VHH binders against Mitochondrial mRNA pseudouridine synthase RPUSD3 (RPUSD3). Designs and how they scored, part 23

Target 1, 326 residues: Mitochondrial mRNA pseudouridine synthase RPUSD3 (RPUSD3), of Homo sapiens (Human) (q6p087)
Amino acid sequence: LGVRPVPEDAGFGTEARHQRQPRGSCQRSGPLGDQPFAGLLPKNLSREELVDALRAAVVDRKGPLVTLNKPQGLPVTGKPGELTLFSVLPELSQSLGLREQELQVVRASGKESSGLVLLSSCPQTASRLQKYFTHARRAQRPTATYCAVTDGIPAASEGKIQAALKLEHIDGVNLTVPVKAPSRKDILEGVKKTLSHFRVVATGSGCALVQLQPLTVFSSQLQVHMVLQLCPVLGDHMYSARVGTVLGQRFLLPAENNKPQRQVLDEALLRRLHLTPSQAAQLPLHLHLHRLLLPGTRARDTPVELLAPLPPYFSRTLQCLGLRLQ
Below, E stands for the ipSAE of ESMFold2; O stands for the ipSAE of OpenDDE; V2 stands for 0.75 times the mean of E and O plus 0.25 times the DockQ between their complexes.

## First folded at step 8 (VHH; framework vhh_gefurulimab)

Design g56Y (from f6L with S56Y; at its last look DockQ between E and O 0.71; V2 from the best seeds 0.68)
Fold by ESMFold2, look of step 8:
Structure g56Y (fold): chain B 326 residues (1-326), chain A 123 residues (1-123)
Amino acid sequence: as target 1 above (326 residues)
Amino acid sequence: EVQLVESGGGLVKPGGSLRLSCAASGFTFSNYAAAWFRQAPGKEREFVSAISWSGYTYYAKSVKGRFTISRDNAKNSLYLQMNSLRAEDTAVYYCAAEPGLEDFYDSHEYDYWGQGTLVTVSS
């Protein structure tokens, strides 16, 4: 290779992998009953079935690194006994021929999101990459790019979203709540300042295809950041109800007072998606960890780009709305 | 002043037990996820166990079934009960805490750390 690399936008590059979908696929297809979303993790999956699905989701293996395209709705971690990525790592390691080498999670998309998971069978490699990702984020050098479909179009075509966030537990539900003007006491109470970058890639039908790059880590950060832009992520059944609409104007309801509610889409959007309100209440979150940049093996090497294809339901939504990922 | 202080380390024979404690002060510990990490000489710091904000517990494969993490929010304390100790468990054990963290296995995501307590497992 021996060619000096041209500087590239770390989060927005020309090497992005495009999702391939059959032409004209905007209608409900196959015998999905009242849940017309292809590519989802089946309900009531056994442990063995999950391991098989994850083995099929491997998109790359290089040295100690294993890269997955995680299905939406699979938590990375959760309560003990719950079926999670973390809980099945031993079985996955065995099925991949890594018997005595424990796979460790280096980087993963969250529960409600889909997309890239990076695993390592080498603890030294895992630690080095984890350190790299954290250092890059704190230096405001994005390495992870999510794709999202939003209900609403952000006012700016790109920008930063800054917010102080806290966790709040109400009636058995963990909620992420914005805190305005946090004090030093608030920080000691577990309030954390968060930051994401965003870029609008395409717009149509009152919706946007948005690239999101988190520069901090906090539970549900990207969902709440898009709510703060009055453009909730499509399929956000935890936070989208915090955005109210009166006479076509959007505003934020008090976030600490709102319980999670299934997302409500306007009638025009339901028609464009070919969904009933009942089906829209089951809409998967349209948030996908699409691209991850890794350091090259040597200091002068170009960064390694990992890509995860968009899920079929995500691609269907793009087609229905006339949106395209470049 | 935010502090995490580990205690309870020491010398123990293989098959023995130890209970580590981590006393938290200067912050509202109950609002944080908390974890134990360990580092043996010449090795990388590794995840041992975590307890989420909601009280759910997680363990590295190498310690599952032998170690038990717990917390007492009224006492602002985190504990690690270590049973059936092996020579490979010899390390400095660190207590860590972080708000809003779901991926608690990654040591680089924690800002709050104790100074560590040494556990030595030998005859």
Scores: ipSAE 0.672, ipTM 0.859, lowest interface PAE 1.5, mean pLDDT 84
Fold by OpenDDE, look of step 8:
Structure g56Y (fold): chain B 326 residues (1-326), chain A 123 residues (1-123)
Amino acid sequence: as target 1 above (326 residues)
Amino acid sequence: EVQLVESGGGLVKPGGSLRLSCAASGFTFSNYAAAWFRQAPGKEREFVSAISWSGYTYYAKSVKGRFTISRDNAKNSLYLQMNSLRAEDTAVYYCAAEPGLEDFYDSHEYDYWGQGTLVTVSS
């Protein structure tokens, strides 16, 4: 019974042709030139691009509330034809999946500021929160905390800034101007008494990290308040020229004679910030709405804290100056 | 005494037009931002339109293209031209003014208010 040897099946060596995946030309993304001011909105954004940027800026969503970290330079409201937060709210609502509900602004940082924007898809919630903020402010309970970097160090580590402010149209620009000893007549002419609390958090290189809590609302209030402290906000190209320096002493210059000029930094500060004078002239305002306090869900509940992280350019500045947010 | 007095409200058919007026007195109106708000029955007060002291105008989406805000500083007056009126525009319309505002959307930021004028849009 001859056991026929079963022929050894010739294993077809499937030469796996290693298709050399074409080495994708790593386009050397040229060193993204260290734009000293990362986190700014590009100039000339389309409406769609802005909506996308704002979508990406969402930091929290709770119930009807949407919290954004608004980039510096985006106005909430603005001139006709200007791209603003308010103008894109419908598209933003849609992009966030809010089909029939439109977002409304509850609280926002101003144009020149970065930081928190609180939106609501519920009108009742929005109204309730707006009432809360107004009531708190009237009761001199601060609910908003801004972070600012100042050129100069306030004389006091903490305090209150009280000033009467007025809007004036000077050379085609709306400017906030302090008014000394306002009369009743001045008040009826649009002068408003303003109040902010401030606290110096850190100091270094002739600069300060300052927390600011406004108790009133007025255009450019915090910038002007810091100018009155002889410590303009870093990147304040509107009001910084109102502070003069003679023999190392700072003094307040009259608003009437001092047109807005680009902030001029001393050579020591430029070196510390690793900026040229030309770059410093483009420095964004270092004013950030960092914290908002909301009411608890119940009257006895602890306040809810909303936080917006510092923008990259702001953080870079703090690092360069050796300042830390505690 | 500071006063804002609204007028021009009334009954109008859908598609019709109205012009609201607000007369300011007792303060320098030209130095104030001014706004229109409205409140429908059972609803919260909502922003309609605002005009800065420099003349920049703002509109709620719901009224954009239909309403026009204007001011006459010489007459201390604020106006709201309302065209293509709809049933949903039925509300009491309020005039408000405040100095130094950058953003105009929050009614709680305005210190001066009128008593309001009723606009009813009905067939």
Scores: ipSAE 0.672, ipTM 0.864, lowest interface PAE 0.8, mean pLDDT 89
ESMFold2 (binder alone), look of step 8: mean pLDDT 86; pTM 0.873

Design g61R (from f6L with K61R; at its last look DockQ between E and O 0.79; V2 from the best seeds 0.74)
Fold by OpenDDE, look of step 8:
Structure g61R (fold): chain B 326 residues (1-326), chain A 123 residues (1-123)
Amino acid sequence: as target 1 above (326 residues)
Amino acid sequence: EVQLVESGGGLVKPGGSLRLSCAASGFTFSNYAAAWFRQAPGKEREFVSAISWSGSTYYARSVKGRFTISRDNAKNSLYLQMNSLRAEDTAVYYCAAEPGLEDFYDSHEYDYWGQGTLVTVSS
């Protein structure tokens, strides 16, 4: 009866060498210096970098339509050699996989504005939509809604701003100037009657969030219209100096005698915005093309709404001022 | 009456040159932005070039380096020098003017138009 010796299971103690994962030096990302104006285009962008930025700015693609949220400060059109949206459309088209079709601009926010840019890879669609926008505007049906933050609060909560405007070259700068009581002769001389609707959405800290709906097209129309309301757009370093303040009362200064100057904010507003005077002098224009109304697919269909989110710097300003976009 | 009248169109061989002119009358042309648009048969009207009231010039990519827009305010005239013409440049060319424009690409923003002049580029 041979007692077979039970072989002693040599428990190979696998010393789990705890490979000390090298403590990745958490490079303390230095406090991302709260650049008060996030979402702006860097200075001196290359063409490639701009195309990449615009690609990243795409908010919607439907059929032949591409919708961008354009950053503030990018011109749509410009001089030869100038980096503009128009100048990079071929590269943008390629970047978006549109090899044979070039994008064209249907509707865009201006240089100083941020917000919606509508592009089309179909020329017929582009033409149709452009015609629609122009017709709607002429019929006094607003299709574009801008958001603006103003230094000051309009006297009325809503209304219409009507002004005759002209372009003048003053001290080497092209400026939009209001014309009082334009004559027929003035019209033939390039004076244009302009119209915008406005609505105050929110108020706080002596500022307002205002929706603006232009029904005419003229250079810097919305900026000048708000100046006429004695409420310059925040970051308007071109036209804000046309509004004077004496003993707390605002008044319009003549355009002829007032050169463009950096917008000067009062100490209370600077504190609220957490800005130094130097930073405030660099404040971007708070004018954003927020909404576009497109025609429905069928004549009886409800209009299609395109939306562009507010840029980060704009949102920050709203937060600081306690303003909400409803 | 406000009028724009184009001239200078015609038949030209590929690689050739042509100069278009637009004569403005009835308004202060110098205070207006001016532009050239073209429309080929069966195609939509497209932007070619523009010049601001201050003299800044703008070009479509398709014509950049080949076409030159200029104005003579004393003569109330707009010009388009077209060099290195291609078959694809065949179109009716229109002169347009509008005050206060910032962007020039949308033909629907212009209130004043000429009747157009035909440019045919053919071998």
Scores: ipSAE 0.818, ipTM 0.917, lowest interface PAE 0.6, mean pLDDT 90
Fold by ESMFold2, look of step 8:
Structure g61R (fold): chain B 326 residues (1-326), chain A 123 residues (1-123)
Amino acid sequence: as target 1 above (326 residues)
Amino acid sequence: EVQLVESGGGLVKPGGSLRLSCAASGFTFSNYAAAWFRQAPGKEREFVSAISWSGSTYYARSVKGRFTISRDNAKNSLYLQMNSLRAEDTAVYYCAAEPGLEDFYDSHEYDYWGQGTLVTVSS
């Protein structure tokens, strides 16, 4: 019961390079400030340049499976004509020597996050893995682990976050909002109950390194779940303003304050990160799809683990705050 | 009483056109992403096209430029205009809907499905 044989199709790559946290002081931004954070995708890329960047982002290839470490800020899907991961898959497939074998997205980190993307050149393999991930989530068996740096330390070192979420159009943007005590009518109006697990790995400087494992799928789920813990993800410029502070006590602001605003960090945190307020408003989201568990090739094999190294800006933040992965 | 009902399938010659419709009832369709998937015999269910709750459209590469997705929220309906049809477009076409999706290509993430309508493209 609970163990399903996996067909003997191509094996899975599990040995991704781990980016070890460097020792020493974090690098100060340049004299004028507002410099790009290290490890971000260059601005103004052509389609060809994006394909080249994605080819360089390949961390593993095994059988039909291709594993990428996606840069922060690259959307997976988008409008026609937008430069997205999905839109360049044919060119990427050709660049990888798979010209007639179309790459399928099996699992991907979202636009604002960085980290693992799993692609397959075999449609049957893609479908089986997609089924596996969905089944595991619904059985409350996590397969995806994100790393996040949070402004604030959760009160518990581990736990579950449950929330009903809805999409709303607010101030010209599409936002995710929590719904308290949702009715049957709310569910039919598009409210969805969501669940994530979390574990605090390290704390320092009033911040935490948190592992997050979503067990449901909803836009911006992890960002909003951390806001509900009063510990917004660092670089969250959409939802972090929903958390207010009075004399060191944090609370959720009334619904009238759902408007997206650039994150504001306190003076002590700015000093620890060596950032001005203007630079902090440019922080990339510190949410990274770090680990993905795949089913083993044989029925008795342990799950296969895929890893994506932390981006340089993430590692710099960990160093500045004295945080380490375990 | 949640329901999605497809219509408009049939037999068509290569190069021809069909328009599929999907009527939604029993839920607030306008707040959901909606999509078309297709499944040919012996093949996996395949993403065809999607339209977000805010109106952005997405297409599989195999249908881009030939198919057009649209929705009419006042009529609670989803449409797929299929032009320049080819033999490989032969499949059962399904409409689906789901709130809160970030990406639309994975059929396993949709909870609301129609019964399907058969499209056959042959001489």
Scores: ipSAE 0.728, ipTM 0.882, lowest interface PAE 1.1, mean pLDDT 85
ESMFold2 (binder alone), look of step 8: mean pLDDT 85; pTM 0.866
ESMFold2, look of step 9: ipSAE 0.695; ipTM 0.869
ESMFold2 (binder alone), look of step 9: mean pLDDT 85; pTM 0.868
OpenDDE, look of step 9: ipSAE 0.754; ipTM 0.893

Design g6I (from f6L with L101I; at its last look DockQ between E and O 0.57; V2 from the best seeds 0.00; counts 0 for: pae E 2.03 > 2)
Fold by OpenDDE, look of step 8:
Structure g6I (fold): chain B 326 residues (1-326), chain A 123 residues (1-123)
Amino acid sequence: as target 1 above (326 residues)
Amino acid sequence: EVQLVESGGGLVKPGGSLRLSCAASGFTFSNYAAAWFRQAPGKEREFVSAISWSGSTYYAKSVKGRFTISRDNAKNSLYLQMNSLRAEDTAVYYCAAEPGIEDFYDSHEYDYWGQGTLVTVSS
């Protein structure tokens, strides 16, 4: 009865070679220096980079409609060779998977403002919406609501701003200038009566968060309207110099004698915003197309609201000033 | 009375050239931006080109490099030189003007319009 020797289980000692995972040099990304103005377009964007940025700026897609949150400083239209929203629409369309359909601009914020851009891949839809906006404007029904931060607080919490405006070419720059008591002749000479509604939403540190609803369209209308309220928009380096301050009282300066100058903020406001004078001179315009009302799908349907979130630099400013958008 | 009157439309062969004119009257044209729009049969009105009161020019992609917008303020006139015309350029072309326009591409921002001139590009 041969006792079969139980084969000694050769314990293969699997030496777990602790592969020393190379300590990935945490390149300490140096504190991304708190660029006080986050969310701005870089100054030297390529066409491709702009398309990528705009793709990333898409906030909504419904049917043929594409809604963007346009960064401040991007022009919608421009000179030949200038990088604009309009100039990159074909590439943007392709980037969004719209092979045969080119996006058309239905409604957009201006160059100096951030916020809503409404595009359509359907020409009929675009036309319908444009007609709606035109009709609304003629009926003096506001469809667009801007948010602005102002240096100064309007005297009234809400109201209407009515002004006649004209364009003037001063020192090689096109400037919007208010006209007092325009005549019929002035109107035929290019003066336009303009109207905006405003509402103060919040106040703090000598500043205000203001909602603006333009009922007319004119170049730099909202900036000039706020100057007429003696409360220039924060970052308005074109028109802010038209408001003077003497012994704490603000007054309107004549446009003819006041060339565009960088906005000068008082020391208290600079401290509150944690900005140097040099940084303040580069402050972006705090004007944002925040809300757009569209027609309902059916004639009896409630209007559809489009919203664009505030840009990071705008939000930072609100935080610094203790202002809240309700 | 404010008037814009287009002229220069007609029949042209593909690859041909045409010059449109718009005569302004009843207002100070030099203080207005001006634009050309076109509307093809069964299509919506589309932006073609614009010129600011300061002389800055804007073009739709479809016409860029082929069309040239210009103005003569002394003659209260707007022009559109159209070269290398294509069948797809067939449309009624409209002249428009606005003093303080912000969005040159938006037809609804223009208050003054002409009656249009027909351009037909056909072999």
Scores: ipSAE 0.648, ipTM 0.865, lowest interface PAE 0.8, mean pLDDT 89
Fold by ESMFold2, look of step 8:
Structure g6I (fold): chain B 326 residues (1-326), chain A 123 residues (1-123)
Amino acid sequence: as target 1 above (326 residues)
Amino acid sequence: EVQLVESGGGLVKPGGSLRLSCAASGFTFSNYAAAWFRQAPGKEREFVSAISWSGSTYYAKSVKGRFTISRDNAKNSLYLQMNSLRAEDTAVYYCAAEPGIEDFYDSHEYDYWGQGTLVTVSS
């Protein structure tokens, strides 16, 4: 993985041109669609198999820091007894030769996303970096950049997405719901104002490659923010049904009326992706924590950039849709 | 006014037990994740345990198997049962709460904090 010095805060500018190009073909010699979602985490993974997969996912080690490229679908935290990144940190630490040192999560992508996870074997280093990330967010200096493929093209090529969000539990499912014009009582009931920056870096086939930089932390923030832009993230099987279409015009359906539904793609998009409707219902979320800025190693140094390669399924989608990082 | 108030701290001998309580008021506690952090003099505030709004629990390695977190949403209360106490458990223990967080272990993700309750473990 390539680590290079970058400006003190993460801009969208020239660092986007330093992305590594994926190699591969969506059209393979075998039958089309035979294994379109390469690189996903196996089902029924044992604890030992998860530790082995995480060890193989290490993309950088420097001092006390360990950087992973997390596979899509691995929860960071979860219910008691659930197999999660957090639950296997002791075994991962031992597997990496850090037996007497507990790995701590400094920053991570969520369950449905893939990409960078930053761990530390040193509590002081973990605390220092957590303070750095929080301070940067409060100062409106983004440090994390996600890549997403969206169904739909945002109306603006860049901008800010501001929304008040709350958690709601409906029929055994935890959902993130936007709240219009939140009151002080709403905030005390757990509504939080959220903010993300975005930039469209490529368009094609009615889809966009979008860079997203969250400046707040809330469950499913980026997925819901893109739904509010009428451009759901590809593979979003929780929130995409909130966007309806009438006579070619997109609009938001009331969120309280929509249970999670598997994303439905139009026929032209299915053909471009070489997917059947049943395969599209299993499409992985195309949201990847691609870049993370760290403070420099010396006080005078510029921040350094950590990169996580795009997963194979993500790169396949880009190629099928004619989308390129520029 | 949003308020978190810890209680139940005190002096205890090594190997002893103590139960901490945190009373929440002024907000809908059941919609928040809640956590215990601790801070010894001259040290960073460190994660002890957390419980999500849906009831999932998390523990630092140093306390797993000895401490138990629980919540009672009807009483707007968070608890920490501390068993097999050691000298290194001596610290001020803080209750914290936050809606919608994903990183329960990161103290910088919480906006709401109590004043703390002192736990001293010594002979």
Scores: ipSAE 0.559, ipTM 0.820, lowest interface PAE 2.0, mean pLDDT 84
ESMFold2 (binder alone), look of step 8: mean pLDDT 87; pTM 0.880

Design g6M (from f6L with L101M; at its last look DockQ between E and O 0.85; V2 from the best seeds 0.65)
Fold by ESMFold2, look of step 8:
Structure g6M (fold): chain B 326 residues (1-326), chain A 123 residues (1-123)
Amino acid sequence: as target 1 above (326 residues)
Amino acid sequence: EVQLVESGGGLVKPGGSLRLSCAASGFTFSNYAAAWFRQAPGKEREFVSAISWSGSTYYAKSVKGRFTISRDNAKNSLYLQMNSLRAEDTAVYYCAAEPGMEDFYDSHEYDYWGQGTLVTVSS
């Protein structure tokens, strides 16, 4: 239930003048108590508790459309029996007074990211918007903008990231792997060419606030695209280990796929974030679907903008690093 | 030539059963997620079920417990066993496939489609 005893303490340790602390004691030293990152979804939610959390996460309702700000770590779809957004849509619909009008997912941020989810109680509206989003992406007109905090600053202030990606099963997990110079046979074997646009919005403390706009859909695309820029997303415990450092210089590790490892941050960055190494290994992914553009009611209307506020842990990180959306 | 070909549709009475098949050729089917969608006259195409390349299955609420998706990678085939059929299940059923897919429910994200097979449930 992200409805917290929180916000969490943004100022750790002995800094008495720092005002970013969880509700409670102002004199705590060292790491945060039992909830170091504010706004995360509790691990042992019941179905009823998940529905309550999602109802509280509604940021907009217009006609058949319901917009949520999804907490990080909630999958949209998953295996049978898992609690997911998809699995509780009937209960959510009832909780919102829609009863027999079941909600359908139109567009959503992925499991590891937070941010916008667009639902519709009207199947025709859902299909129309899904078609709109797909066609816009294929016409190179992005409709979704993610915000990310990266460990490292991209060499260019803006650009395009193109990569051919494939799913691989490695050590019990499905991982996304880049493929160089894919053949036509590779494409038929499931390699897909992907594209994202990026723009650096702010830099500070060796980190960047980056806007990311995917123009293709592939599992973990944005995380892998940022790894390819040698600037892993903060909290990326799946792909960040693919970036190595020797004598202060970053590089991609050899073509061999690295197994997932918890992200390791250098001591200076840990100090800026007021985190222990143990807490940093639990960092939530700093990837947030912040903005969606919807078509206007009429063909000539300007696009409608949907926004999801940054989660508390994301905002805390920005403050610690001296970054802002502006 | 990439192809998906559905078969097994037909006329059945309410409460009956049908088994749909989809034969895949021209690509490495086992590396793709595969799904069934359906479209009734005058309605939007809707998600029925999906199976990931690793074998995990997903179902729309309206068919869960009545329909079973399966795949046979040795035969490059996808199946849908449909039991306890209702009049509302009447539709053209389509198979689809896509690599790297997480949004199994969104028909607009699939690039590979069959031509469909008609299922009619009536007394």
Scores: ipSAE 0.581, ipTM 0.826, lowest interface PAE 2.0, mean pLDDT 83
Fold by OpenDDE, look of step 8:
Structure g6M (fold): chain B 326 residues (1-326), chain A 123 residues (1-123)
Amino acid sequence: as target 1 above (326 residues)
Amino acid sequence: EVQLVESGGGLVKPGGSLRLSCAASGFTFSNYAAAWFRQAPGKEREFVSAISWSGSTYYAKSVKGRFTISRDNAKNSLYLQMNSLRAEDTAVYYCAAEPGMEDFYDSHEYDYWGQGTLVTVSS
């Protein structure tokens, strides 16, 4: 009865070669220097980079409608060769998978403002909505609501700003200028009566968060309207110099004698915003198309609300000033 | 009375050229932005070109490089030189004017309009 020797289980010692994962040199990305103005477009964007940025700025897509949160400083329209929203619409359409359909601008924030841009791949839809906006405006029903941060606090918590405005070419720059008591002749000369509603939402540190609802369209209307309230929009380097301060009292300076100058903030406000004078001179305009009201799908349906979130730099400013958008 | 009167429309062969004119009266045209729009049969009115009161020019992609907008303020006139015309350019062309325009793409923002001139591009 031969006792078969139990074969010694050769324990293959699998030396787990601890492959030392190379300590990836955490290149300490140096503190991304808190660029005080996050969310701005780089100054030298290529066409492709702009299309990518706009693609990333899409906040909603419903049927033929595309909604963007446009960055501050991007013009909607411009000169030939200028990089604008309008100029890249074909590429943007392709980038969004719209092969045969070109996006059209229905409603957009202006160059100096950030916020909502409504596009349509359907020309009929675009036309219908444009008609709706025009009709609403003529009926004095505001459809667009801007948020602005102002240097100064309006005297009233809410109200209407009415002004006649004209364009003037001063020192090679197109400027919007208020006209007192416009005549019929002035109107025929290009003076337009303008109207905006405003509401102060919050106040702090000598500043205000203001909602603005334009009922007319005119170049730089909202900036000039706020100047007329003696509360220039923060970052308004074009029209802020039209507001003077003497012994703590603000007053309106004549447009004819006041060339565009960088907005000058007082030391207290600079401290609150954690900005140097040099940085403040580069402060972006704090004007944002925040809300747009669309018609319901049916005539009896409730209006549809489109919202664009505030830019990071705008939000930072609100935080620094202790202002809240309710 | 404020008036815009278009002229220069007509029949042209593909590849041909036309020059449209718009005569303004009753207002200070030099202080207005001006634009051309077109409407093809069964289509919506579309932006073609605009010129600011300062002389800045804007073009729709479909006409860029082929059309040229210009103005003569002394003559209160707006022009559209159209070259390399295509069948798809067939439309009624309208002149429009508005003060204080920032963006020119929306036809509903223009207060003054002409009656239009027909351009037909056909072989």
Scores: ipSAE 0.579, ipTM 0.824, lowest interface PAE 0.9, mean pLDDT 89
ESMFold2 (binder alone), look of step 8: mean pLDDT 83; pTM 0.845

